# VHH binders against THO complex subunit 6 (THO6): the designs that were tried, part 3

Target 1, 367 residues: THO complex subunit 6 (THO6), of Arabidopsis thaliana (Mouse-ear cress) (q8l4m1)
Amino acid sequence: MYGDATNWNEDEYRESILKEREIETRTVFRTAWAPPARISNPDAFVVASSDGTLAFHSLNSLVSQSASFGYSKGQDVMVAEPERVVRAHEGPAYDVKFYGEDEDALLLSCGDDGRVRGWKWREFAESDVSLHLKENHLKPLLELINPQHKGPWGALSPMPEINAMSVDPQSGSVFTAAGDSCAYCWDVESGKIKMTFKGHSDYLHTVVSRSSASQILTGSEDGTARIWDCKTGKCVKVIGSQDKKSRLRVSSMALDGSESWLVCGQGKNLALWNLPASECVQTIPIPAHVQDVMFDEKQILTVGAEPLLRRFDLNGALLSQIHCAPCSVFSISLHPAGVVAVGGYGGIVDVISQFGSHLCTFRSSSL

## First folded at step 1 (VHH)

Design d15 (framework vhh_7d4b_2)
Fold by ESMFold2-Fast, scan of step 1:
Structure d15 (fold): chain B 367 residues (1-367), chain A 122 residues (1-122)
Amino acid sequence: as target 1 above (367 residues)
Amino acid sequence: QVQLVESGGGVVQPGRSLRLSCAASGSIFSIYAMGWYRQAPGKQRELVASISSGGSTTNYADSVKGRFTISRDNSKNTMYLQMNSLKPEDTAVYYCATVTYTSGRTVYFDYWGQGTQVTVSS
């Protein structure tokens, strides 16, 4: 019969197509490098995805897999097996951070379910594959749950998502950027809210701790970035305008190592602020909507709704641009050795060397 | 792209039941968390119930807990809301949406159905 196939099952075929579509429509929202080993070479990092998973990968393993895949004569993106994969959230996992820098570090994630969950990194990274397969989940050591607000008719609001986190181990705190337009300071030891930061009129995209000044900075869909005093919970400065003409979402923010320089991603622009002077020093136009920014010493890295990683100096000069595999890039994470991981649309992660060469490009296999 | 179509709304007396359905066409939706929103005249749109992509976790507004049940059948790309013990206060347009689980960075959410009217009155 025309169109007949042998050695296939319709249910098996359907499952394979659904699995491929699930992989293709997945998004990586954030990656995070694990605390460096004694040798300080980048190896372990965690990928947070739209399916609620955290996937632990070894760069050494990925490079080896990439070499074998390349031998097949370059077609498609490699699907890599993680060292461990855990369903951390119901709904998307939006951010992943390490709390601490030694063997007692916690792996933290936040997500659409309004929760921060945390694991001891050593326990998360252990290689008991049989235990992982039996459980198919790891029990978190820490769970922080967003507050719900009373809505119309007396109903509780939907659980506000947590879009971003910033860690401050010296104060024992985690700061969260929530969908209820608030930022929260959480005490990691007790699991209780220490402070609520109220003033934004729309959900928050980003939060950054400024420990040297006992402040946090938040970026919102309302088109403003705000600086808050952590001791009082009061807004000390509003950056930007509530005017409709200049109201572009503040999608991303980063502080430099001195915590004196702030870069904000706002629409198709980067705004560079000197915080002690309270002055916008540079505005750098970007051809696409900015989705993430960070500092690499005296340079600015940015990604967004384009397949490019761009690098600028503090005067706004473009130093380099590197093509990335995701057609839209959501996040940057920088290892102290200069290696960058970017994640984005299609569940694709690119790992790029300090010299701008691609070390590996992959999708994580799904649970 | 995900397209959502609601069905199952209508007029019922207090204490009766309705089941709403939301069908996604042209795309697989098993990776999306989904929810039911409702909006009564002169009120803000509110989330009624939400369900994770795999169906293992559900959340409900306090006003509907114990009365409403959300479920999904990923093999049929369909989500349901079983509404029991309906009250006049449940009268609203009910919307199926993926936007319930969006962050400002997510470009795969913000899909809404056209809505289906539920009226609870004699």
Scores: ipSAE 0.000, ipTM 0.159, lowest interface PAE 16.3, mean pLDDT 80

Design d16 (framework vhh_7d4b_2)
Fold by ESMFold2-Fast, scan of step 1:
Structure d16 (fold): chain B 367 residues (1-367), chain A 123 residues (1-123)
Amino acid sequence: as target 1 above (367 residues)
Amino acid sequence: QVQLVESGGGVVQPGRSLRLSCAASGFTFSSYGMGWYRQAPGKQRELVASISSSGSYTNYADSVKGRFTISRDNSKNTMYLQMNSLKPEDTAVYYCAATYVEIYSGSYKYDYWGQGTQVTVSS
């Protein structure tokens, strides 16, 4: 109580400061909106963080918590209670995706430990502790383990990290972008590698499935994006300048709904490609390094090493620029209703309406 | 108006069966996940069973698994709970609940709740 030292606990105060510091040193690498992906109800999403956790949040609960917090300015960020939090990885969790679109969907994560882990989303989302294993000890029903390679003297390589995933439930597949410069196609049912995609000369940042063409696209630290045939595992096309000295890392990639348009985040530029024509039709300069990119129908959303969410049309015109709470933003996830969640530095998540209004801004509680 | 109406509760002896029904109106039933919750005197409300909007996924509390069966008929806007081998510990008020967000548990996450029906298992 104010002015009453007998009610002030020094150990509780110290623990509070340590907990707040722990929360502030996290980075959110990815968010994903949960199925069913219904236009009228953007509520459930999962946050993947640098401490290896997956945290499930409800937008309705976050809005209620935000109203109680009295948040009126972006300098003070509320710490929100998740519905559930699970330690999914030893080391950072880099990506989170849903496999399937209904209540039978799997929640998948990948991380620095070279694993993909998966849970039934329904089991993960049921937060009633009387019915479930402890939140931080919920066992995955799926585990895919990156292969280790033999070095020049026959010793096994360190475990390569998995930096990104793309899901294709129709083919029963998950595609992974690995630190060993390979992409892998995994059969979800058997847990085995169906195909290895070799050709990049440095680790992969991103992988995107192009199911209509039976292809995947990968982006690499080597400064190229590549298109691969999923049936043969062979590279169909290398996207990048012929002069390797002018190539910048391909950090992020997205396909539009038709799978005919590709946008690549490459250094401080967006490159817009028409894939049927095999032509780069636009290059859009960005003031900071691009960290994520996606399509919203005929518009491009981008975030990067700046506290801004930018929206462009296909002609490269800036349509909107929205300030985000993280000083560096690592990912975008778009709900079909037009609501966007962005995650970044400091463990901060911003949920932004289709009109650019901030719906809530928060950090997740520590485990 | 949105309405959920439970029926089929009553007083039964241990080992007997009851079938609860939940009739829904005022919303598109086939688009909502449904659940049965129960609350015994002095206890927190707990999830008994849930069923997806399509009926393809069901979930059960460990205490009722193998004894209770949840089902739905979207053509009749009705959800059912078949309760077999009833025990005194099953004594509670049973609530029907509906949610558009089918992945949540807990009473505060459901969009609509029924008024409840009493089930008493007494020897």
Scores: ipSAE 0.000, ipTM 0.114, lowest interface PAE 20.8, mean pLDDT 81

Design d17 (framework vhh_7d4b_2)
Fold by ESMFold2-Fast, scan of step 1:
Structure d17 (fold): chain B 367 residues (1-367), chain A 122 residues (1-122)
Amino acid sequence: as target 1 above (367 residues)
Amino acid sequence: QVQLVESGGGVVQPGRSLRLSCAASGFTFSRYAMGWYRQAPGKQRELVASISGSGGDTNYADSVKGRFTISRDNSKNTMYLQMNSLKPEDTAVYYCARIEVGSGYTYEFDYWGQGTQVTVSS
C-alpha cells in the first residue's frame, strides 16, 4: 500500500489512469450506416458503446483525422471526436438500427437498461445533443420498456436487457431479443407490445424479421434458433440438437435479400440453411466464437472472438480474410456501396473499403 | 464450464467494513445479471444484492440498503460486494450467483460458488 495522504497531484494522476482504462475497456457493440438523405452526410454512421452512448461519425472527417494522425508518436490508435454524442442508455447500448430510409427515418437503440429509445435522425444529426445542453437536449420520440419480473428469493430482479433489434417499417414494427428469454413485437406508433414470442429457455442474443413470410427468427443462449409466426406468436420450427447438453449458443443470424437463405453463428460454426427446403446445406467451421454474421448478396461475412473479417461463398469456400484492429469483433455493418464498419473490444472501429483496404481505424471518444 | 469463485470473507467487529469479490469464468460475463445471496445458520438463503450485466441497474435487500454496494468490472470478469457498517445479523456464508431467466419469466440462480464465510462478532 502507498501512503493514505492524498494531494491534488495524486488525484489528477489517479483520474488520468482511470480515464485511460475507461477508453481501453470500452467496447463497441454495434455500428449502423445512416440513410443517404440530402440533409445527412452520405458517409454518416452511428456507434453504440458499452458506456451507453450513441456517437455520430462522418467517414470523410475520420479519413481527414486519420491522415493528420498518421505519423504521431506515443499512440497506436487514433481517438476520434464524434460529430455528435448522446447518452442513450444507463449501461451498455447493445444495438443500433435505422427505422426507415427517408428524411423521416428514426435512429433506434436498445440496451442493458431494458429500453428501446428512438429519435428523428435529422434532428439527431443537426441538433447539439450534448449532455451540457439540457434546454436543447433531444428527448427521445420513442421509448419502449421491457416487462419486469420478480425473482424467486422475494427481491425484485433487475429489468431484463434488450440484446438486439430487428426493424420492419412495412408492418410498423420493431422486434426485440430480450434477457427474459422472450422476443417481443412492438408497435412503433403506439409504443405497445403487439405480440410476445415465448418458448426459449434462456436469454436471446439475436432476432431477425422475415417479413416476406410474416415470421421472425430468434437465436438463444439455450442453443436453439427458432422460427415464429408473427400472426399467432407460435413457434413453427426449432433448429437445434435434440441433446440439450451438446447445444452451443446461437449468437448471430442473418437472412439474404430473398429471405430464403439463413446463416446462423453457433459456437465456432456457421450453419447455412435453405428455409423453403428446411435443410441445413452447409456447416462452416470457424477458429473462434462467432459474434456476428451477414449476407453481402450471395456471400457471407462473419466476425467473432478473433481480429478477422471473413468472407465465404454459399458453398463454404473462404473467399477472403481481412485483419481487423479490435482483437475481438462484435459486429458488422455493410453500406450499400460495399464499405464495411466493424466494431469491437477496446472501443475500436475499423472501416474497410469494398476492396478490403482499411479506410480508417479509431477509438470513439467518451463524453 | 461455468465457475464462480468467492473471496474476501473473514471475521470482523461490528461497525467495520469488508469487501467480497467473485471471479467468474466459462461464460460471457457482461451478458448476465449477477447477485450475492447469503445463508445464515438456521435460515433460508436470501438475495442480498443484484446487478445487471452492465452494472447500470442494481437492487438490494431492505436489510442492507445504504450499507452494502454491489459493483462489477466486466474487463476482469469480477463482481464485488462492499459491505459497510457490518452488524452481527450480517453473519452468513455469502454466495456469488449467476441469474438466469427460466421458462415463464422466472428468475433463478442457475450457477453459484462455494461460498465465503463472513462473521461479525466482538
Scores: ipSAE 0.000, ipTM 0.299, lowest interface PAE 13.4, mean pLDDT 82

Design d18 (framework vhh_7d4b_2)
Fold by ESMFold2-Fast, scan of step 1:
Structure d18 (fold): chain B 367 residues (1-367), chain A 122 residues (1-122)
Amino acid sequence: as target 1 above (367 residues)
Amino acid sequence: QVQLVESGGGVVQPGRSLRLSCAASGFTFSSYAMGWYRQAPGKQRELVASITWSGGSTNYADSVKGRFTISRDNSKNTMYLQMNSLKPEDTAVYYCAAEYTIKYGSGTYDYWGQGTQVTVSS
């Protein structure tokens, strides 16, 4: 029947267009470089995406694929096959972090479903798997579940998402930034909440551990950053205001290696704070909304709602500006060798050398 | 190919000590929570002690708390139970068990050993 065949062919065509749009509209929210391990390649990194997947990639494989793809063809961005892909979350995966630096390091992810899930990195990265694990590659070793508030008549509120994590292996803790306006300290071993940090009036974007001071720092949609004492759960300092300036969300935060310098991405500005002096030293205007920040020793890296990776000194001078493939960039991850991975809109990852050269640009395929 | 092999059992006088070992093979030991169970004749099997995959958290039955210590060496794929101040009531077959998930509240174990006899008598 031609009529049946015509309808079938139209459905196949629609499905192919929808799949292409899904690839193009996917967002990479975070990348994380794997710690050096005797079992895994030092070039290994993991990509967390809006489809709920974690994808493991090898930089050496990606560089080889990029060379084979060939720029001379004038093709769109290369679609790369990951070494492994796992559906980690129902809904977007917002953050990915490594807990620990050695063979026993955990790969942790958090997402829209209000879960933190964790796997042994060595088992995630290699095919040398026990008989039991071979039957279920999606089973996590660790699952932390956000608390739900009881509504009227005992009905549960919608599950609050987990937007960001910070790891502190020395205290056995992971800190989470939640959609219920709270940060939580979780004991990794027991899976129990050790502390709740309550005081923000809107959902949290970011959390950073300041282990040297037994503190965490949080950034919120409410336009404030807050410093908390981990022993008491009490807010020590509020940075910012909830008046008309509360529209300038604190999207991102980073500490330097000394944990004395804090950079906050707030709306279209970077705010540089000296924490011992409790002073804002610099405010650096950015043309687009800031989405991620980090320190590279005495320099600040930032990305945001523009296709640029910017580098500043502590005096606010622009040192370099590198064009990135995503039109909006959501995250930066820095390898100890100076290689940077950035992820963003369109499911695009761009890997940039310590010299500012593009090593590879790709979309990660899933399913 | 997956196996747990207990050793270190025997006959001992009250007040003495024994150290049990459980050697694991055929699975990724460092990914599993581990436990010791015991079963006395005509009684149900009971949990004695458990330890998380990293060794960072331990749990004990009230009857053994303060006398027994569970530990693990992930480099050797081995779990231990140090049993001090042994009592006749500790007489049982001791089993090691492994559970893949570290999920809170799980009582399910994926693998069991064959058991080792501990007898506390004069």
Scores: ipSAE 0.000, ipTM 0.146, lowest interface PAE 19.2, mean pLDDT 80

Design d19 (framework vhh_7d4b_2)
Fold by ESMFold2-Fast, scan of step 1:
Structure d19 (fold): chain B 367 residues (1-367), chain A 119 residues (1-119)
Amino acid sequence: as target 1 above (367 residues)
Amino acid sequence: QVQLVESGGGVVQPGRSLRLSCAASGFTFSDYYMGWYRQAPGKQRELVASISSSGSTINYADSVKGRFTISRDNSKNTMYLQMNSLKPEDTAVYYCAARLPYSGGYDYWGQGTQVTVSS
């Protein structure tokens, strides 16, 4: 908004500049589309950011706000008001997932504070608050706390962060990728650890549930992806280079809908594995470090340390390349209708249609 | 402009201590994982220690466990490496490095500071 320059208050002006800088210094680590997803047009999604917040946005509201946005107002990127925002973590929120697909679904987040916190989505999305109450002080229904380990001096270790989650409602489980080099299986109903997966030599970036095989897959800074039996907690396969010195970290992994195809992001490469055959069938070079991967049926979506969303077929052919607003992109979330949300550096979220057009580009407002 | 500036290196005798500092500017330090790498002449660069964005997760190379301590102060945009019980094998150029979580590599590197442990 334009005001008369002679009538501004200096303190209010300084506050507006500081708020703009706070918004621009955030990083969006993950987005997640809310249920029900399969039978409706995409609308509700949640944004997890470096300031520890979860911000709920409506795509319909964002598109309407985008239509009202103009460069004549002196803004390069739209700042959007969330429907609701909660401070979920002390420190960054690294991942956000929905547990379940109906109205009783849980919204789960994990973060640098070593916690998983969960809310009933219906309660989180409740809109009976006044316009001036944008921060929600909702008590979590669920809190899972990473274990601390005793050191040589008998003191407890610093709290390991939780970098990623995978949900398995059929087994009542949430799997976490932890900074202590372990993955954990948590029982959602009791809040207790059901299984610890030990074997990696450095912290975990990613975990993916493979429910059809009663397995999980993990990716680590140690340069290996590992497949684990959920019943025994034992590693059944190590995926990595024979030369340990040449191993690149496994930053990201995804399974296709059949859970037969695995794609791993490893440094500047995608590795495509057929799991029943236990065979790496394709390696796809990428110009920048891979930060997230996703399957869209028989196509691979990838983002990384560049402002691009790439789409490949299973033979490694580049099908499309779409410019994204963040200069570095950390996550992809795909709605069943084909709409993609990407989040990244500078607090920027870009929502892209199934046809590759940009539906909206925004930063969430500060708390 | 992004900068990582190392300081605190020097020449010491075996068994003594040094503290290295890495001052960061031009990016949101509190969002970044930080690490110390070292490289001795004729050898490959190796990770010495790493620390998560909040400081909650810390990893050390086996060769320095129990002797070195990594820490960070996000209010000062600075990372530290306290190096105790130094050995001649610790002689190297020490580099500060920064990356975002889920990044496949370190995004920013310092120019390095020389540490020499001489008997």
Scores: ipSAE 0.005, ipTM 0.489, lowest interface PAE 10.7, mean pLDDT 85

Design d20 (framework vhh_7d4b_2)
Fold by ESMFold2-Fast, scan of step 1:
Structure d20 (fold): chain B 367 residues (1-367), chain A 119 residues (1-119)
Amino acid sequence: as target 1 above (367 residues)
Amino acid sequence: QVQLVESGGGVVQPGRSLRLSCAASGFTFSSYSMGWYRQAPGKQRELVASISGSGGSTNYADSVKGRFTISRDNSKNTMYLQMNSLKPEDTAVYYCAVRGWLYPSFDYWGQGTQVTVSS
């Protein structure tokens, strides 16, 4: 073993073991595919992790590295070098999203420190990376800071975290799901709050923009999903369990391309809603707690506290199950070409083709 | 590999205070929300208080608001529950758990520490 030969290398050996364990204990909370250049093949994506970093990766580079790595005895998962890594937050980065689809697109992240930070994607991705410099402390173009509320005695509340974001470039807005039980609409151009959505009784897990109806949907630890009017800030509808004894948190939500169908992840169940009819049309039981959902046209993708990516039709029929590398999977991101990236426990990212084959599996190297 | 070790429980008279500690190992402590749960005899386990990874957000059960304070020291990988003005109805086994996206019923609970409030 390196370091066994000399006493002064023993500390170096211990440090390397601790660093490897630190990598294994990380969690990837979200991935996001970069807006495509004019070619629609997937390549660039960003990984948001529990250590507060955003790591940019190239799929082409990862596939090449995976082919070279092989299955080595004593190494279960490849550790990949990112194209760039930035320390975006103090504490975990919970969500990462792209705002816009052109040369002026922003990379946005939110986290436990109660901030949304944004960078021009072109500047984030453009820089030549030297062999020894993977980290960059780029100053953000945009910083949104969660409000602190005065308590009953006049003292300010602790800074609430931001757990999720949804972008709406057409209205110039970013929506945030906060630990203070509120959702916020932010004007990206001014950096100011345009609307506060109050009504939930516990912190928010998820927020989804429904631009066609000028609405947002929120999911909360309080066991409800809510639909809000963006013009008034008023709750239009409450969805989900209203019985505190049987309440299941709403961990995740997704709208289909028509914005008429909603899927909610609630404990060990998916609930499929037709929004124009205001009907729950299907409930799909899942063996593990649901942590993320999304639509792939007329199909539902889900991941959760199990090493599986499941695919269902709108009638609740299971179409496929694909084994994932993380033992618990926290997020799905779908590229228009049908390629899926999933992130989860152990800092592991698994990239899966539209046919269900694994393209690459990796952990990002630590700072 | 995740280990949660509770301490600080005991037998106290009504109106007294106790501080519970939860020492965590085997995961990146500052990256996870944590909670204190309790289970009284003949009742289901309930959330008492929770705290975000940074300590920026806290949440409390209505029965303990104004009496209990949750805090964490990320440099020591330790979470605390300061319990003031203890009542007989606070008698329970108190459990430390990793919560939020990991969900409390995922297999990451401590062994528990007994708190008894009696004369």
Scores: ipSAE 0.000, ipTM 0.385, lowest interface PAE 12.1, mean pLDDT 82

Design d21 (framework vhh_7d4b_2)
Fold by ESMFold2-Fast, scan of step 1:
Structure d21 (fold): chain B 367 residues (1-367), chain A 118 residues (1-118)
Amino acid sequence: as target 1 above (367 residues)
Amino acid sequence: QVQLVESGGGVVQPGRSLRLSCAASGFTFSNYGMGWYRQAPGKQRELVASISYSGSNTNYADSVKGRFTISRDNSKNTMYLQMNSLKPEDTAVYYCAKIPYGDYLDYWGQGTQVTVSS
């Protein structure tokens, strides 16, 4: 995606290349809101970035900093001091999730290095030492390592990256979407693979647990979404409304609270599926490639390769369109209070109210 | 423009060493995994070595493990392949590649020829 010369005129292309050399920029791939178990960390969230770091922020602190930072024409984005930053991965951190909602919740991250790493959230956030450090090498409690496969001539594949995770604490499981075209079910207690889901012909972008049906859903670069039975590891349904020759990657998926409705981001389209009926009920065209989707009750939120957060109803009507600071937006996370955090290009995070007001816009300070 | 430029190939006797270099430009080199591929005449291209963005994780083909070492210098936007104890079967064109997701590769440049003569 980055460095696609065909999308730029000659002068803009040269300028972009020079800026990449002069200024180190990060991409925020995911944000995750922390469980609200502790009064000392109200509205806490974690930011996963292309430099392999996890940065912990307090919304109250960010809003306070934003109120004192004057916004005017030509002003840069605020650089905020995180409560803590940890180097979690060798290479980009692609996803971050909380496993559990009580005081024993784990903070999990996955990345380009083919690892899932986990920490006790209490140790990550509440340590007196950690609250005063800009960087820490906190030892993970959990490390899961992707398998490597033999290729032609006996060569080992590169370490497959882990592009996405889905957590299922009720079954004691974490599901991963891997660069080797497989999804994996991991037992959190033992750290071992319980199931391998094989059938995609290209790397996976996304995985979503459907606990009510003992299923997972995966989205792939091969242009298909697939439903898998967790008990057998077998594909029960291939989802695709497009001709094979015109299929675009399935970049993102989300289930609603009932786990009956699925939205898929596929190229420049959203596809809305009713899973019990096995029926695509709506297709919504988007001007840019979709990079993330989620449900907010009866509404669909989407972001992608444009500086916009879009909101649709289930009939495909555009309800709102909110400008975001990142020129390309990679992820959406929804706070229980209705506040949305989006992260993207340039290391920028926007925190937006349910009514479309920007609460804060910032970059985390580096290591 | 995004470019990868290979250098350091040549003709060498069995048992000798060569170091290949790959100079990267037009993208943020320190954010990407990198690899070395080779292709012998009439044979399929194979991955011989890969390295993570930081340089901490490396992987090697069984045929070169213990003889080849991949490394990178992010301050110079350069990746290296140190090839020791070269054998005639190492004769190939060597390509450097930016490794995106999984096994997908973007190739830049013509590669560099390595010939191990008897």
Scores: ipSAE 0.000, ipTM 0.112, lowest interface PAE 22.0, mean pLDDT 80

Design d22 (framework vhh_7d4b_2)
Fold by ESMFold2-Fast, scan of step 1:
Structure d22 (fold): chain B 367 residues (1-367), chain A 122 residues (1-122)
Amino acid sequence: as target 1 above (367 residues)
Amino acid sequence: QVQLVESGGGVVQPGRSLRLSCAASGFTFSHYAMGWYRQAPGKQRELVASISGSGGSTNYADSVKGRFTISRDNSKNTMYLQMNSLKPEDTAVYYCARHYDFSLGSTYFDYWGQGTQVTVSS
């Protein structure tokens, strides 16, 4: 009840308005579906936001809240209370991933503060209340800290941010895309860097593990995508250098389940590559800047600086176009059951069924 | 315009049989895999059965395997679901759905019918 003229406490009123503005100015950078263990139906997912928070939500709870909200006054988008919320980072949390698929899975996040932090998912999820984790028993299990480099005057550089992660539990590794133009392979058990991938000339936006080939792929502000050998740390191939398009940043990348097909988001285009053939087989123009891509089997999902989730086949034909609540969409996460969560500008998350219907639309409550 | 129209629903006693039909129009039927979904009140829709464009491959939910049979007649643009040994837990609205592709490799369906009610009660 914001703006209630009968409320005597002006400080509480101001705090409620500032909290509402904090929620509305927030950006959701990533969502991640929790591993189902025994249950195939989507329920638990985590939201990573520009205020440095990770918020855990239950889809069943959100759908119930959404049904009640349809008759509420004064709000166009529901504000949902998370099952748990923590301030994981100083500054934005840019990516969130699950490491592992069973009850021992880790919840990992990375952010502007140059850290990866991780929690046992079981411990993170066992409370039904919103909590500040900074001072309780649910402290991070691991913390990986980006290296600082010596500046021209011998002083340490500002901490480089970590913009994206890719997990490879089979090798015990997490790969990070850093603001210092490097990708890093981290040993999760020891917390130490196993490999540094140097060669990009600018900020990395994305990293994807290609475990079948012992490779990673990176996308950079420098306008190149690169394939790297994880054993040597050497660049094997430069991808995405295509005449007039080569100057545009590579913002997003995804591999299909076979790890033979790569889709890259570069400016206002998707580029589809067959990696064994080393050939770009399709270029798909998009009306807005591409911000995320992924595969659903042999189809491509994409979002960007527009309120739309687009679906394409491998021949570049548009199969569907779904309106999303955020005016700019930063990420897609796909549950194995076909349910999609998208997050974006204004702190808004939209959950879309495998049938293209909207299940719920919401902002997470602030800390 | 793509249209999917279900028929054959009704009220039956446990142990009885029903056959659902889905009449498709507005596209080349044989080029698309098809499926049957169901939704009970207050629950999410679940895939019951699916069939490839040629009819050569089928998938079934564990709860209906051995009791239900999906089939299609591409010359009539029609898909069927033969439902045997019906149980009270089979009570739901049943939806015909078109897969976006010929194969069953994806869970993505791009068009749905309006649904037909099946009620199993004594």
Scores: ipSAE 0.000, ipTM 0.093, lowest interface PAE 24.8, mean pLDDT 82

